# Ledger of designs, part 20: VH-VL binders against Pre-rRNA-processing protein TSR1 homolog (Tsr1)

Target 1, 166 residues: Pre-rRNA-processing protein TSR1 homolog (Tsr1), of Drosophila melanogaster (Fruit fly) (q9vp47r84to249)
Amino acid sequence: APFLVCLLPMHEQIDPMSALEILKSCDSELVVENSPSGIVYINLPRFKQRFAFVTPPVGRGNELIALDYLKVCDTTLLLTTAAFGDDEIFDRWGQRIFNMMSAQGIPTPVVALMDLESINPKRRPAAKQAAQKVISKLLPEEKIMQLDTASEALNVMRRIGGQKKR
Below, E stands for the ipSAE of ESMFold2; O stands for the ipSAE of OpenDDE; V2 stands for 0.75 times the mean of E and O plus 0.25 times the DockQ between their complexes.

## First folded at step 8 (VH-VL; framework fv_nisevokitug)

Design a55 (from a54 with heavy chain Y103T; at its last look DockQ between E and O 0.81; V2 from the best seeds 0.00; counts 0 for: pae E 4.5 > 2)
Fold by ESMFold2, look of step 8:
Structure a55 (fold): chain C 166 residues (1-166), chain A 122 residues (1-122), chain B 108 residues (1-108)
Amino acid sequence: as target 1 above (166 residues)
Amino acid sequence: QVQLVQSGAEVKKPGSSVKVSCKASGGTFRSYAISWVRQAPGQGLEWMGGIIPIFGTAYYAQKFQGRVTITADESTSTAYMELSSLRSEDTAVYYCARSGELTDTSFAFDIWGQGTLVTVSS
Amino acid sequence: SYELTQPPSVSVAPGQTARITCGANNIGSKRVHWYQQKAGQAPVLVVSDDSDRPSGIPERISGSNSGNTATLTISRVEAGDEADYYCQVWDSSSYHYVFGTGTKVTVL
């Protein structure tokens, strides 16, 4: 059976398919299959693991539906972006859904930070630090994982595959 | 073991709609998708669409986009298919069937309902 | 537009072997499933994932899939094997479940 992962944007403007494309780049021997329901199956032979990625609808009015996704998945990959500035790591949607998932006792997620490579190199350490500070207030033991390159995608896949399966 | 029990046969006039139910019992509803497949008299099997009940999101075969609405009620473990603007060509047996979409990539239909005959005539 | 083509019928004497083909371009790269449908009944899954048998399906029913052809083989055919048989795949490129055209097996 595949390891079921929820791709959850913490900002409405994040396209989770962009994260998926980066994750698919982590290994040249990846096998991808799309289901009729839009689930993306990834077989990663290197780890002897199969993953199934689901993406909930996001934004105002979708909170209860997104919670159903979170409750059924083995783990969640929280998607954040450096592209919109330090004050936009979570938008209003991201803040609301995070509060709701915390109240429901959802397993500790993995947190990805995208688009850091699109930022002026001199500002990248400060932008990453700012994102980490936001996450540390909410998830004090979780380190943000950068997700811009194939090597970083491999690390993210290893981390999510190491989470407790439900 | 898991069973899918469908609503009874219906006779409909052209231009009307029909709603067929499919109740799952005796097993898990959580890890499976429910699809709808029809079979016209003397013809083969034709996939119409499906739903994963806990997500509530339906998906449709291109041919039926705009005429079929598939829904599910998790509290009663029941899926529904509504076909609108009925025509004589829609006379068929309508089956529900399950597949393991959430935890299984085989895409086989391992359990089928008994079928519901819908007859469209004037 | 992905289509699975089956012969319309196969006639076989009791005790002989029936072979039902399911043809499509590069079907060998897909997971093929087979269903038996007896008159007036719902289909029953008899082979999944090219060659796996669900519980309760006798070993004399088997499947294979290579190249452009998947094959369902029924050895030592019995009267109870008389049915319509359908192959099926999920086609990722069209996002459709696709059933074969169906094969009627007649036991003489």
Scores: ipSAE 0.224, ipTM 0.716, lowest interface PAE 4.5, mean pLDDT 88
Fold by OpenDDE, look of step 8:
Structure a55 (fold): chain C 166 residues (1-166), chain A 122 residues (1-122), chain B 108 residues (1-108)
Amino acid sequence: as target 1 above (166 residues)
Amino acid sequence: QVQLVQSGAEVKKPGSSVKVSCKASGGTFRSYAISWVRQAPGQGLEWMGGIIPIFGTAYYAQKFQGRVTITADESTSTAYMELSSLRSEDTAVYYCARSGELTDTSFAFDIWGQGTLVTVSS
Amino acid sequence: SYELTQPPSVSVAPGQTARITCGANNIGSKRVHWYQQKAGQAPVLVVSDDSDRPSGIPERISGSNSGNTATLTISRVEAGDEADYYCQVWDSSSYHYVFGTGTKVTVL
């Protein structure tokens, strides 16, 4: 069975498909298949593993739906971005859904930071630290993972693949 | 054992709607996909669409977009297919069928309902 | 649209081997499933490329897939094998489950 991963934006303006495209670039031998329901399957021969990515709807009113997605997923890939400033790592949606999923338990969280390469290079360290600070308050044991390059994507896939399945 | 049990035969007038139910028993309902496949008399199988109950989002064959609505009730382990603006050409046996997407990535229909005959006639 | 073409009918004597073809461009690269449908009954999955042999399906029934043709093979055919058979794939390009045109197998 594949690792079922929920791509969960912590900001409404984050496009989870952008993250998925980066993940798809992690290896040249990667095989992608789309299911009828819109699930994206990735076979990564390098790791001899398969992944299934689902993307719940986001925004006000979709919280319960998102929680249902999490009920069946092995991993929650929390998507954050550096593009909106240090004070908007989580928006109102992100904070709300995080609170809700924390109450019922988060399926093996992994936190990714996107768009770090899009900001001023001089601000990147501070931006990353700001994001980590927010995450550390919410998930004290989690280290944020960058997700801008193919290499970073491979690391994210490696981490997910190394996690225990539910 | 896992079974899909469908509602009984329907006779409908052209222009009306029909809603067929498919109840699952003997296994997990929410994590499987339920599809609807119809078969006109003496004809082949035609896929209409499906749903993964836990996600609640249905997907449809292009041919039926806008005319078919597939839903699921997790509390009763029941999937529904509603077809509107019925035509004589919609006369067929309608099947619900289970497939796996979240676990074994199977795009095969391993369990089928017994079928529901829908007759559209003036 | 992706279409699966099957012969309309295949006749076979008891004890012989029936072969049902399913033709389509590059079908060999797809997972092909096969269904048996007896008269007045729902289809039954008999061959799947995605899993082990379905429960209750005899070893006499097998599937192969190469190039532009998938084949269902029924060896040592019995009277009970008389049915319609359908191949099926998932076509990710059109986002459709596609069934073959169906083949009626008659046991002589």
Scores: ipSAE 0.807, ipTM 0.919, lowest interface PAE 0.7, mean pLDDT 94
ESMFold2 (binder alone), look of step 8: mean pLDDT 91; pTM 0.942

Design a56 (from a54 with heavy chain T57I; at its last look DockQ between E and O 0.59; V2 from the best seeds 0.00; counts 0 for: pae E 4.2 > 2)
Fold by ESMFold2, look of step 8:
Structure a56 (fold): chain C 166 residues (1-166), chain A 122 residues (1-122), chain B 108 residues (1-108)
Amino acid sequence: as target 1 above (166 residues)
Amino acid sequence: QVQLVQSGAEVKKPGSSVKVSCKASGGTFRSYAISWVRQAPGQGLEWMGGIIPIFGIAYYAQKFQGRVTITADESTSTAYMELSSLRSEDTAVYYCARSGELYDTSFAFDIWGQGTLVTVSS
Amino acid sequence: SYELTQPPSVSVAPGQTARITCGANNIGSKRVHWYQQKAGQAPVLVVSDDSDRPSGIPERISGSNSGNTATLTISRVEAGDEADYYCQVWDSSSYHYVFGTGTKVTVL
């Protein structure tokens, strides 16, 4: 059976399809299938594993629906971005859904940071550290994983695939 | 274990609508795909569309777009298919069938309802 | 659109082997499923994923899939095997579940 992954934007301006395209770039031999329901399956021969990615609706009014996705999936990839500054790692939506996730006891997610490569090179270390500080406050045991390149995407896929299925 | 039980046979006039129900029991309903497949008398199987109840978004075969509405009610573990603007060619047995889309990529229909005969007369 | 072609009928004597083909371009790259349907009954999955047999299906029913042809094989045919048989795939390019045209197996 595929490893079922929820792609959850923690900022309303994040397009989860952009993250998915980066993940698809991690290996030249991977195979993609789109299901009738819009689930994206990735068969990654290098890991001898199959993944299924689902994307909930986000924004005000979608909190309960998004929680239902999270409860069905084996894990969640939280998507964050460096593009909008240090105070926008989680926007208001992201904070609301995270508080609800925490109250429901949903397993610790994997956290990705995108768009660091769009930041002025001199400021990238500070931007990355600021993002990590935000995440550490909410998830003290989790380190953010950069997701801008194919090699970083492979690391993210390895982390996801190394978790236990439910 | 898991069973799909459909509503009873119906006789309809051309131009009307029919709504067929499919109740799941003995397993998880909301995260499985429920598809609708019809079979006209003496003919083969034809996929119409489906839904995964937890996502609430239905999807349709191109032939039926605009005439079919597929919904799910999680509180009763029941999926519904409504076919509008009926014509005599819509006389068929309508099946619901389950696939494990979230759980595997085989996309086989492993559990079928008993079928519902819809007759569109004259 | 992607179509699965089956012979309309296959006649076979009891104890012999029936072979039901399902033809399509590069069907060997897809996962093929087979259903048995007896008169007045719902279809029953008899082979999944080309060759996997669901619980309760006898070993004499088997499947294979290569190139442009998938095949359902029924060895030592019995009167109870008389039914219509359908192949099926998911076609991601058209976003459709596709059933074959169907084959009536008659046991002489």
Scores: ipSAE 0.184, ipTM 0.684, lowest interface PAE 4.2, mean pLDDT 88
Fold by OpenDDE, look of step 8:
Structure a56 (fold): chain C 166 residues (1-166), chain A 122 residues (1-122), chain B 108 residues (1-108)
Amino acid sequence: as target 1 above (166 residues)
Amino acid sequence: QVQLVQSGAEVKKPGSSVKVSCKASGGTFRSYAISWVRQAPGQGLEWMGGIIPIFGIAYYAQKFQGRVTITADESTSTAYMELSSLRSEDTAVYYCARSGELYDTSFAFDIWGQGTLVTVSS
Amino acid sequence: SYELTQPPSVSVAPGQTARITCGANNIGSKRVHWYQQKAGQAPVLVVSDDSDRPSGIPERISGSNSGNTATLTISRVEAGDEADYYCQVWDSSSYHYVFGTGTKVTVL
């Protein structure tokens, strides 16, 4: 059975498909299968593992639906971005959904930071630290993972694949 | 034992709508996809669409887009298929079928309902 | 559209081997499933590329897939094997489950 992964943007302006495209680039031998339901399956021969990615609707009014997604997923990949500034790691949606899912428990969270390569190189360390600071307050044991390159994507996939299934 | 039990035969007039139900028992309803497949008399199998109940996501064959609606009620473990603007060509046995072990929709249809005959005649 | 082509009919004597083909471009790269449908009954999964043999399906029924042809093989055919058989795939390009045209197997 595949690892069921919920791509959960912590900012409404984050396109989860962008994250998925980066993940798809992690290995040249990767096989992608699309479903009519919008679920994207990735076979990663290197790890001898399969993944299924789902994306719940985002934004005000979709919180309960998103929570339903999380209830059945093995992993929640929290998507953050450096593109909107250090004070916009989570927007109102992100904060709200995080609070809600925290109340019921977040199964096997993985936190990804996107678009770090899009900002000024001189600010990248500070931006990453700012993001980590926010995450550390919310998930004290979680280290944020960059998700800009194929190599980083592979590491994210490795992390997910190493987690216990529900 | 996991079973899919469908509603009874229907006789409809052209232009009307029909809604067929498919109740799952003996297993987990949420972790699978329910598809609808029809078969006209003496013809082959034709996939119409499906739904993943846990996500409430339905998907349809292009041929039936806009005319078919597939829904699911998790509380009763029942899937529904509603076909509108019925034509004589819609006369067929309609099957529900389970697929997608643990949300993998590439899996085969391993369990089928008994079928529901829908007859469209003036 | 992606189409699966099957011979309309196959006749076989009892004890012999029936082979039903399912043809399509690069079908060998797809997961192919096979269904048996007896007269007046719902289809039954007989071969799956998912994993294990479906429950209650005898070992004399098997499937193979290569190139542009998938094949259902029924060895030591019995009278009870008389049925319609359908191949099926998921086509990711068109987002459709596609069934073959069906093959009527007649046991002589």
Scores: ipSAE 0.039, ipTM 0.673, lowest interface PAE 3.5, mean pLDDT 91
ESMFold2 (binder alone), look of step 8: mean pLDDT 91; pTM 0.946

Design a57 (from a54 with heavy chain Y103H; at its last look DockQ between E and O 0.71; V2 from the best seeds 0.00; counts 0 for: pae E 3.2 > 2)
Fold by OpenDDE, look of step 8:
Structure a57 (fold): chain C 166 residues (1-166), chain A 122 residues (1-122), chain B 108 residues (1-108)
Amino acid sequence: as target 1 above (166 residues)
Amino acid sequence: QVQLVQSGAEVKKPGSSVKVSCKASGGTFRSYAISWVRQAPGQGLEWMGGIIPIFGTAYYAQKFQGRVTITADESTSTAYMELSSLRSEDTAVYYCARSGELHDTSFAFDIWGQGTLVTVSS
Amino acid sequence: SYELTQPPSVSVAPGQTARITCGANNIGSKRVHWYQQKAGQAPVLVVSDDSDRPSGIPERISGSNSGNTATLTISRVEAGDEADYYCQVWDSSSYHYVFGTGTKVTVL
């Protein structure tokens, strides 16, 4: 059975499909299959593993729907971005949905930081640290993972694949 | 054992709407996709669309887009298919069918309802 | 649109082997499923490329897929095998489940 992964933006302006495209680039031998329901299946021969990615709707009013997605997923890939500044790692949506899912328990969270390569190189370390600081307060045991390159995507996939399924 | 039980036969006038139900029993409802497939008399099978109840988002064949609405009620483990603006050519047996658990990449319909005859006539 | 073409009918004597073809461009790269539909009944999945043999389906019913043709093989055909048979795929390009045109198998 594949790892069912929920791509959950912690900012409304994050396009989860962008993250998915990066993940798809992690290996040249990767096989993608699109289901009619919008679930994206990825077969990663390198790891002899399969993944299924779902993307719940985001924004105000969609919190309960997102929580339903999480109920069935093995992993929650929290998507963050460096593009909106150090003070906006989570927007109001992100904070709200995080609070709600924390109340019921977050299944095997993985936190990804996107768009770090899009900011000034001199500010990248500070931006990453700022993001990590926010995450550490919310998920003390989680280390943020960059998600800009194919190699980073492979690492994210590796981590997800290494997690215990629900 | 898992079963899909559909509502009874319908007779409708052209231009009206019909809503067919499909109740699942004996297994998990939320994590499976329920599709609707119709078969006109003496004709083949035609896929109309489907839904994964837990997600609540339906997907449709282009041919029926805008005219068919598929919904699901998790509390009753029942899926629905509503077809509007009925025409004589919509006369068919309508089936609900189960496919693919979320953790399954199967695109096969492994369980079928008994079918619902919908007759559209003036 | 992606279309699956089947012969309209196949006749076979009892004890013989029936072969039903399903033709489409590069169908060999797709998961092909087969359904049996007896008169007045709902279809029944008899072959799935996605899983093991469906429950209650005899081993004498099997499927193969290569190139532009998928084939359902029914060995040692018996009277109970008389039915319509449909191949089916998921077409990711058009986002449709596609059924074949159907084949009526008659046992002589």
Scores: ipSAE 0.374, ipTM 0.795, lowest interface PAE 1.6, mean pLDDT 92
Fold by ESMFold2, look of step 8:
Order: structure tokens, then C-alpha cells, then sequence
Structure a57 (fold): chain C 166 residues (1-166), chain A 122 residues (1-122), chain B 108 residues (1-108)
């Protein structure tokens, strides 16, 4: 069975397909396959693992649908962005879905921070630190992982694949 | 064990529609893909479309786009296929079949319903 | 459109080997599944992923897939093997599940 991963935007402006494209870049030998229903399968020979990525609808009114996706998956990759400022790593949607997700007892997710490379280079360390502080309040043991480059994508894939399968 | 049980045979007039049900029992329903495959008398197997119930959005073979509607009801563990504007060429046995899109990447149909004969005659 | 071509029929004597082909361009890059269908019955999966046998399928039924041809092999054929056999793939180029044209196996 593939390792099922939910790509969950924590800000409604995040395009999860952008994250998928970065993840697909992590290895030149990875094989991508789309299912009839639009699930994206990634076979990553380096890890001898198969992943399946599902992407729920986001935004107001989609909370119950998104929870259904979360319940079927082995883990969740929370997508955050540095592009909208330190106070916007979870927007209103992100806060709502996180609270519901926590109430459902879903295993600790992996957290990615995107778009740090779009920020003034002098501000990047502070922006990453600010994002980590926000995440630490909600998920004390989770280290935020940058997801802008192929090398960072490989690290994220390794982290995801090392988690226990549901 | 998991099984798929379909509704009974139907006789229909040209121009009408038919709705065939496929009830899953003995296992997980909502996260498996349910496809519909038909077989005209003496002919081969033809895929029509499918659905993963938890996602709620059906997908269709191009030949049937606009004529077939596939739905699922999680509360009753039942998938449905409705074929409209029936013609004599739609006389066939209609099967539902399960594949594990979320559970594997093979896309094999590991469990089949018993089939539902739909006869279209005037 | 991606089409899977099978011979319409194969005749074989009991105890001999039947080979059923499924031809298409680059089929060796796809995962091929095989179904047995006896008269009046639903298809039964007999080989998945080119060569894997589901539980309850005898070892004398086997599959292979390379190049432009997938093959279902039935060794030591018995009368009970008389059926129609279909190959099947998922084709991402056409976004269709595609079944082969079907092969009637007759045991003489």
C-alpha cells in the first residue's frame, strides 16, 4: 500500500500544487502517476517507498470535507508560507481546521514552510524563527521544514516516509 | 468477507434511464474506488467510470460523458450508476467492481458484483 | 485511444499449456491485470501487476509482461480453465481503464 499523505494548506492563498511540484523535484528517478480520481502517486526508489498525495478543498465551508481526507491518510503535511508575513502562517481557515484536526486525534503532522526564498534575504532567518515560534505553541515537538528547493523537498519526503503508517 | 451486491435485472424502453445499485458489505466502503463496467451480449468488458465515495466526485469514460451519472451514499455503503437516453445498444450486463486507488497503485479490480442485466427494448 | 489486442480464441488439449497474449505499444511499462470469466459469471481476477496471483489462484496460472506483449500462461490445462480471459490496464494517456478484446480458451 502507498503511504497516504494529505497536503493541507494552512492559509487559503497557498496552492498545494506548488508544493507538489517542489516535492516531485526531489529526485531525478522518481516516478509520478495520476489516478483516475486525481490522486498523485510518487514512487521514490531511493527510499523504496510509494507515496499517495491527496489535496482537500480549503476555505470556509470545506471543514468537514477536509476532515474526511485527513481521516483516510497516514499523515498530513501542513503547508505554511512566509509570503504573507509572520502573523499569517495560519490564517482564519488554518486555525479552524487545525482545531478540528486536533479534536479528532489525528497523529502529529509534518509542517512545511514555503516561499522563504521570496523574502528579503536579510529577513529570512527572522521570518523562519517567527514561523517556528508560532508552530511550537501548537505543536511543541515539530520542527518546521523549509520547502523551497529540491534538496529541502528530499528532506521533507524522508521525514514523511519515516513516520509510522496508520 | 467483502462483497458487492447489485440490484436486480431491469427491462427499459428506449429513451428512458436506469439506475443500478451496488451495495458493499463486509469491509471498508468509503475509501475504495467503485467502478462500473458493462458487457453487451457476446462482447467484451467496457469501463464506464467510477468514484471514490469519500471524495464524492465521479469520473467518466469519454464515451459515456453526459449520459452516465455515478454517485455514492456512504450511509448505506451503496454506489449507483444511472445511464440516461437508453438505446438498444445499451443492452448489457452492468458490473460494479472495486479497486484500491488509496490502498494500492495497481488499479486492479479485485472484487466484482454479480452483475445486473439491463435490457432495452421497445 | 489505447487498445489492448488479444487473439479471439485459443484451443488447447488437456495437460498442455495455453498462452494468451495481450498486445499494445509499450504495454511493458504498464501494470497488467488478468481476469477469468466463465459463462454467466462475473470476471475473477487471476493475475495482478503482471505476475502476482491473488489468494486461491493456482500456481499453474502465471503472467509476464515486457516490451509490447503481456502473456497469461496456463500450464497443465484442465477442463475447468475453459473461459473468456481479459487483460486490463490503467492508461494515464487516455485517462481510461482499458480492457483487452478478450480470448476464449477452449479445452479440446
Amino acid sequence: as target 1 above (166 residues)
Amino acid sequence: QVQLVQSGAEVKKPGSSVKVSCKASGGTFRSYAISWVRQAPGQGLEWMGGIIPIFGTAYYAQKFQGRVTITADESTSTAYMELSSLRSEDTAVYYCARSGELHDTSFAFDIWGQGTLVTVSS
Amino acid sequence: SYELTQPPSVSVAPGQTARITCGANNIGSKRVHWYQQKAGQAPVLVVSDDSDRPSGIPERISGSNSGNTATLTISRVEAGDEADYYCQVWDSSSYHYVFGTGTKVTVL
Scores: ipSAE 0.328, ipTM 0.748, lowest interface PAE 3.2, mean pLDDT 90
ESMFold2 (binder alone), look of step 8: mean pLDDT 91; pTM 0.944

Design a58 (from a54 with heavy chain G50A; at its last look DockQ between E and O 0.59; V2 from the best seeds 0.00; counts 0 for: pae E 5.4 > 2)
Fold by ESMFold2, look of step 8:
Structure a58 (fold): chain C 166 residues (1-166), chain A 122 residues (1-122), chain B 108 residues (1-108)
Amino acid sequence: as target 1 above (166 residues)
Amino acid sequence: QVQLVQSGAEVKKPGSSVKVSCKASGGTFRSYAISWVRQAPGQGLEWMGAIIPIFGTAYYAQKFQGRVTITADESTSTAYMELSSLRSEDTAVYYCARSGELYDTSFAFDIWGQGTLVTVSS
Amino acid sequence: SYELTQPPSVSVAPGQTARITCGANNIGSKRVHWYQQKAGQAPVLVVSDDSDRPSGIPERISGSNSGNTATLTISRVEAGDEADYYCQVWDSSSYHYVFGTGTKVTVL
């Protein structure tokens, strides 16, 4: 069976398909297949692993639906962005869904930070550190992973594939 | 073990609609895909569309887009298929069938309902 | 769209082997499933993923898939094998489940 992963935007302006395209770039030999229901399967021969990605609806009013996705998945890739400033790593939607996720005892997610390369190069270390500070308050043992390049995508895929299956 | 039980046979006039139910029992309903497949007399199998109940969004074969509506009610573990603007060509046995799309990439239909005969005649 | 072609019928004597083909361009790259449908009954999955047998399906029913042809093989055919047989794939390019045209197996 594939490792089932929820791509969960922690900000309403994040397009999870953008993250998925970066993940698809991680290896030239990976195979992509779409299910009848729009689930994206990625076979990554390098790791001898098969992944299935689902993307819930996000934003106000979708909290219970998104939680249902989280409950069926093996793990979650939390998608965050540097594009909207340090106080927008989780927007209000992201804060609400994370609180609900935590209350349900869903396994610790992997956290990705996108769009750091859109930041002035001199400010990138500070922006990354600020994002990590936000995440450390909520997930003290988790280090954010950049997700802007194919090499970074490969690292994210390796981390996801190393999570415990449910 | 999982079973799919469908509603009874129906006789309809052209231009009307029919709604067929498919109740799951003996297992998990909400996270499997429930497809609808029809078979006209003496003909082969034709896929119409599907739903994964937990996601609530149906997807349809192009031929049936706009005429078929597939829904699910998690509280009763029941999927529904409604076909509108019926014509004589819609006379068929309508099956519901399950696949494990969230759990594997095989997309085989491992459990089938008993079928519901819908007859459209004037 | 993607079409799966089967012979309309196959006749076989009891105890012999029936071979049912399912033809399409590059079907060998797809996962092929096979269903048995007896008269008046719902289809039953007899082979999944080219060659896997669900629980309760005898080993004399087997499948293979390569190139442009998938094949369902029923060895030591019995009267109870008389049925219609359908192959099926998922076609990701059209986002459709596709069933083969069907093969009626007659046991003589």
Scores: ipSAE 0.122, ipTM 0.674, lowest interface PAE 5.4, mean pLDDT 88
Fold by OpenDDE, look of step 8:
Structure a58 (fold): chain C 166 residues (1-166), chain A 122 residues (1-122), chain B 108 residues (1-108)
Amino acid sequence: as target 1 above (166 residues)
Amino acid sequence: QVQLVQSGAEVKKPGSSVKVSCKASGGTFRSYAISWVRQAPGQGLEWMGAIIPIFGTAYYAQKFQGRVTITADESTSTAYMELSSLRSEDTAVYYCARSGELYDTSFAFDIWGQGTLVTVSS
Amino acid sequence: SYELTQPPSVSVAPGQTARITCGANNIGSKRVHWYQQKAGQAPVLVVSDDSDRPSGIPERISGSNSGNTATLTISRVEAGDEADYYCQVWDSSSYHYVFGTGTKVTVL
């Protein structure tokens, strides 16, 4: 069975499909399949593993729906971005949904930082540290993973593939 | 034994709507995709749309966009297909079918309902 | 739109082999499934590229797929094999399940 991964933006302006496109670039031999229900399957021959990605609706009013997604997923890939500033790692949606899912338990979280390459190179280390600081407060044992390049995408896939399934 | 049991035959007037149900028993409901496929008399199989109950979002064949609505009730393990603005050409046997296996989707329909005849006539 | 083309009919004598083709552009790259439908009954999955042989389906029924043609092979045909057969794929480009036009197999 594939790893069922929930792509969960922690900011309403994050497009989870952008993250998925980066993940799709991680290997030239991967095979993508689309389901009639919005699930995206990725077969990664390099790891001899399969992944299934789902994206719950985001924004006010969709919190319970998102939680339902998490109930069935093996992994929660929390999507963050450096594009909105150090004080906008989580927006109001992100904070709310995080609080809610924390109350019931987060399934094997993985935290990704996107758009680091889009900011001033001189600020990238500080931006990454700022993001990590926020994540460390919320998930003390989690190290944020960059998700801008194919290589980084491969590492994220490796991380997910190394986790235990529910 | 996993089964899909559909509602009974319907006779409808043109312009009306029909809602067909498909109840699953003997296995997991929410983690499988439920598709609706129809077959006009003497014709082939035609896919209409599908839904995975846990996610609630259905996808439809372009031909039926705006006229068909597929829903699912997890509490009763029942999927529904509603077709509106019925025409004589909609006269067919409508099937529900299950695909996938615990999110390991094989786009094959491994279990089928018994079919529901919908007759549209003036 | 992606379309699957099947011969309208295939006739075969008992004990012989029936071959039903399903043609489409680059179908060899797709997962092809086959269904048997007897008169007055719902379709039954007989061949799947995604999993093991469906329960209750004899080994004499098999599928192959290459290039622009998928083929359902029924060896040692019996009277009970008389039915309509449909190939089916998922078309990811259009987000549609696509069925073939269907083939009526007649056992002589």
Scores: ipSAE 0.134, ipTM 0.718, lowest interface PAE 2.5, mean pLDDT 92
ESMFold2 (binder alone), look of step 8: mean pLDDT 92; pTM 0.946

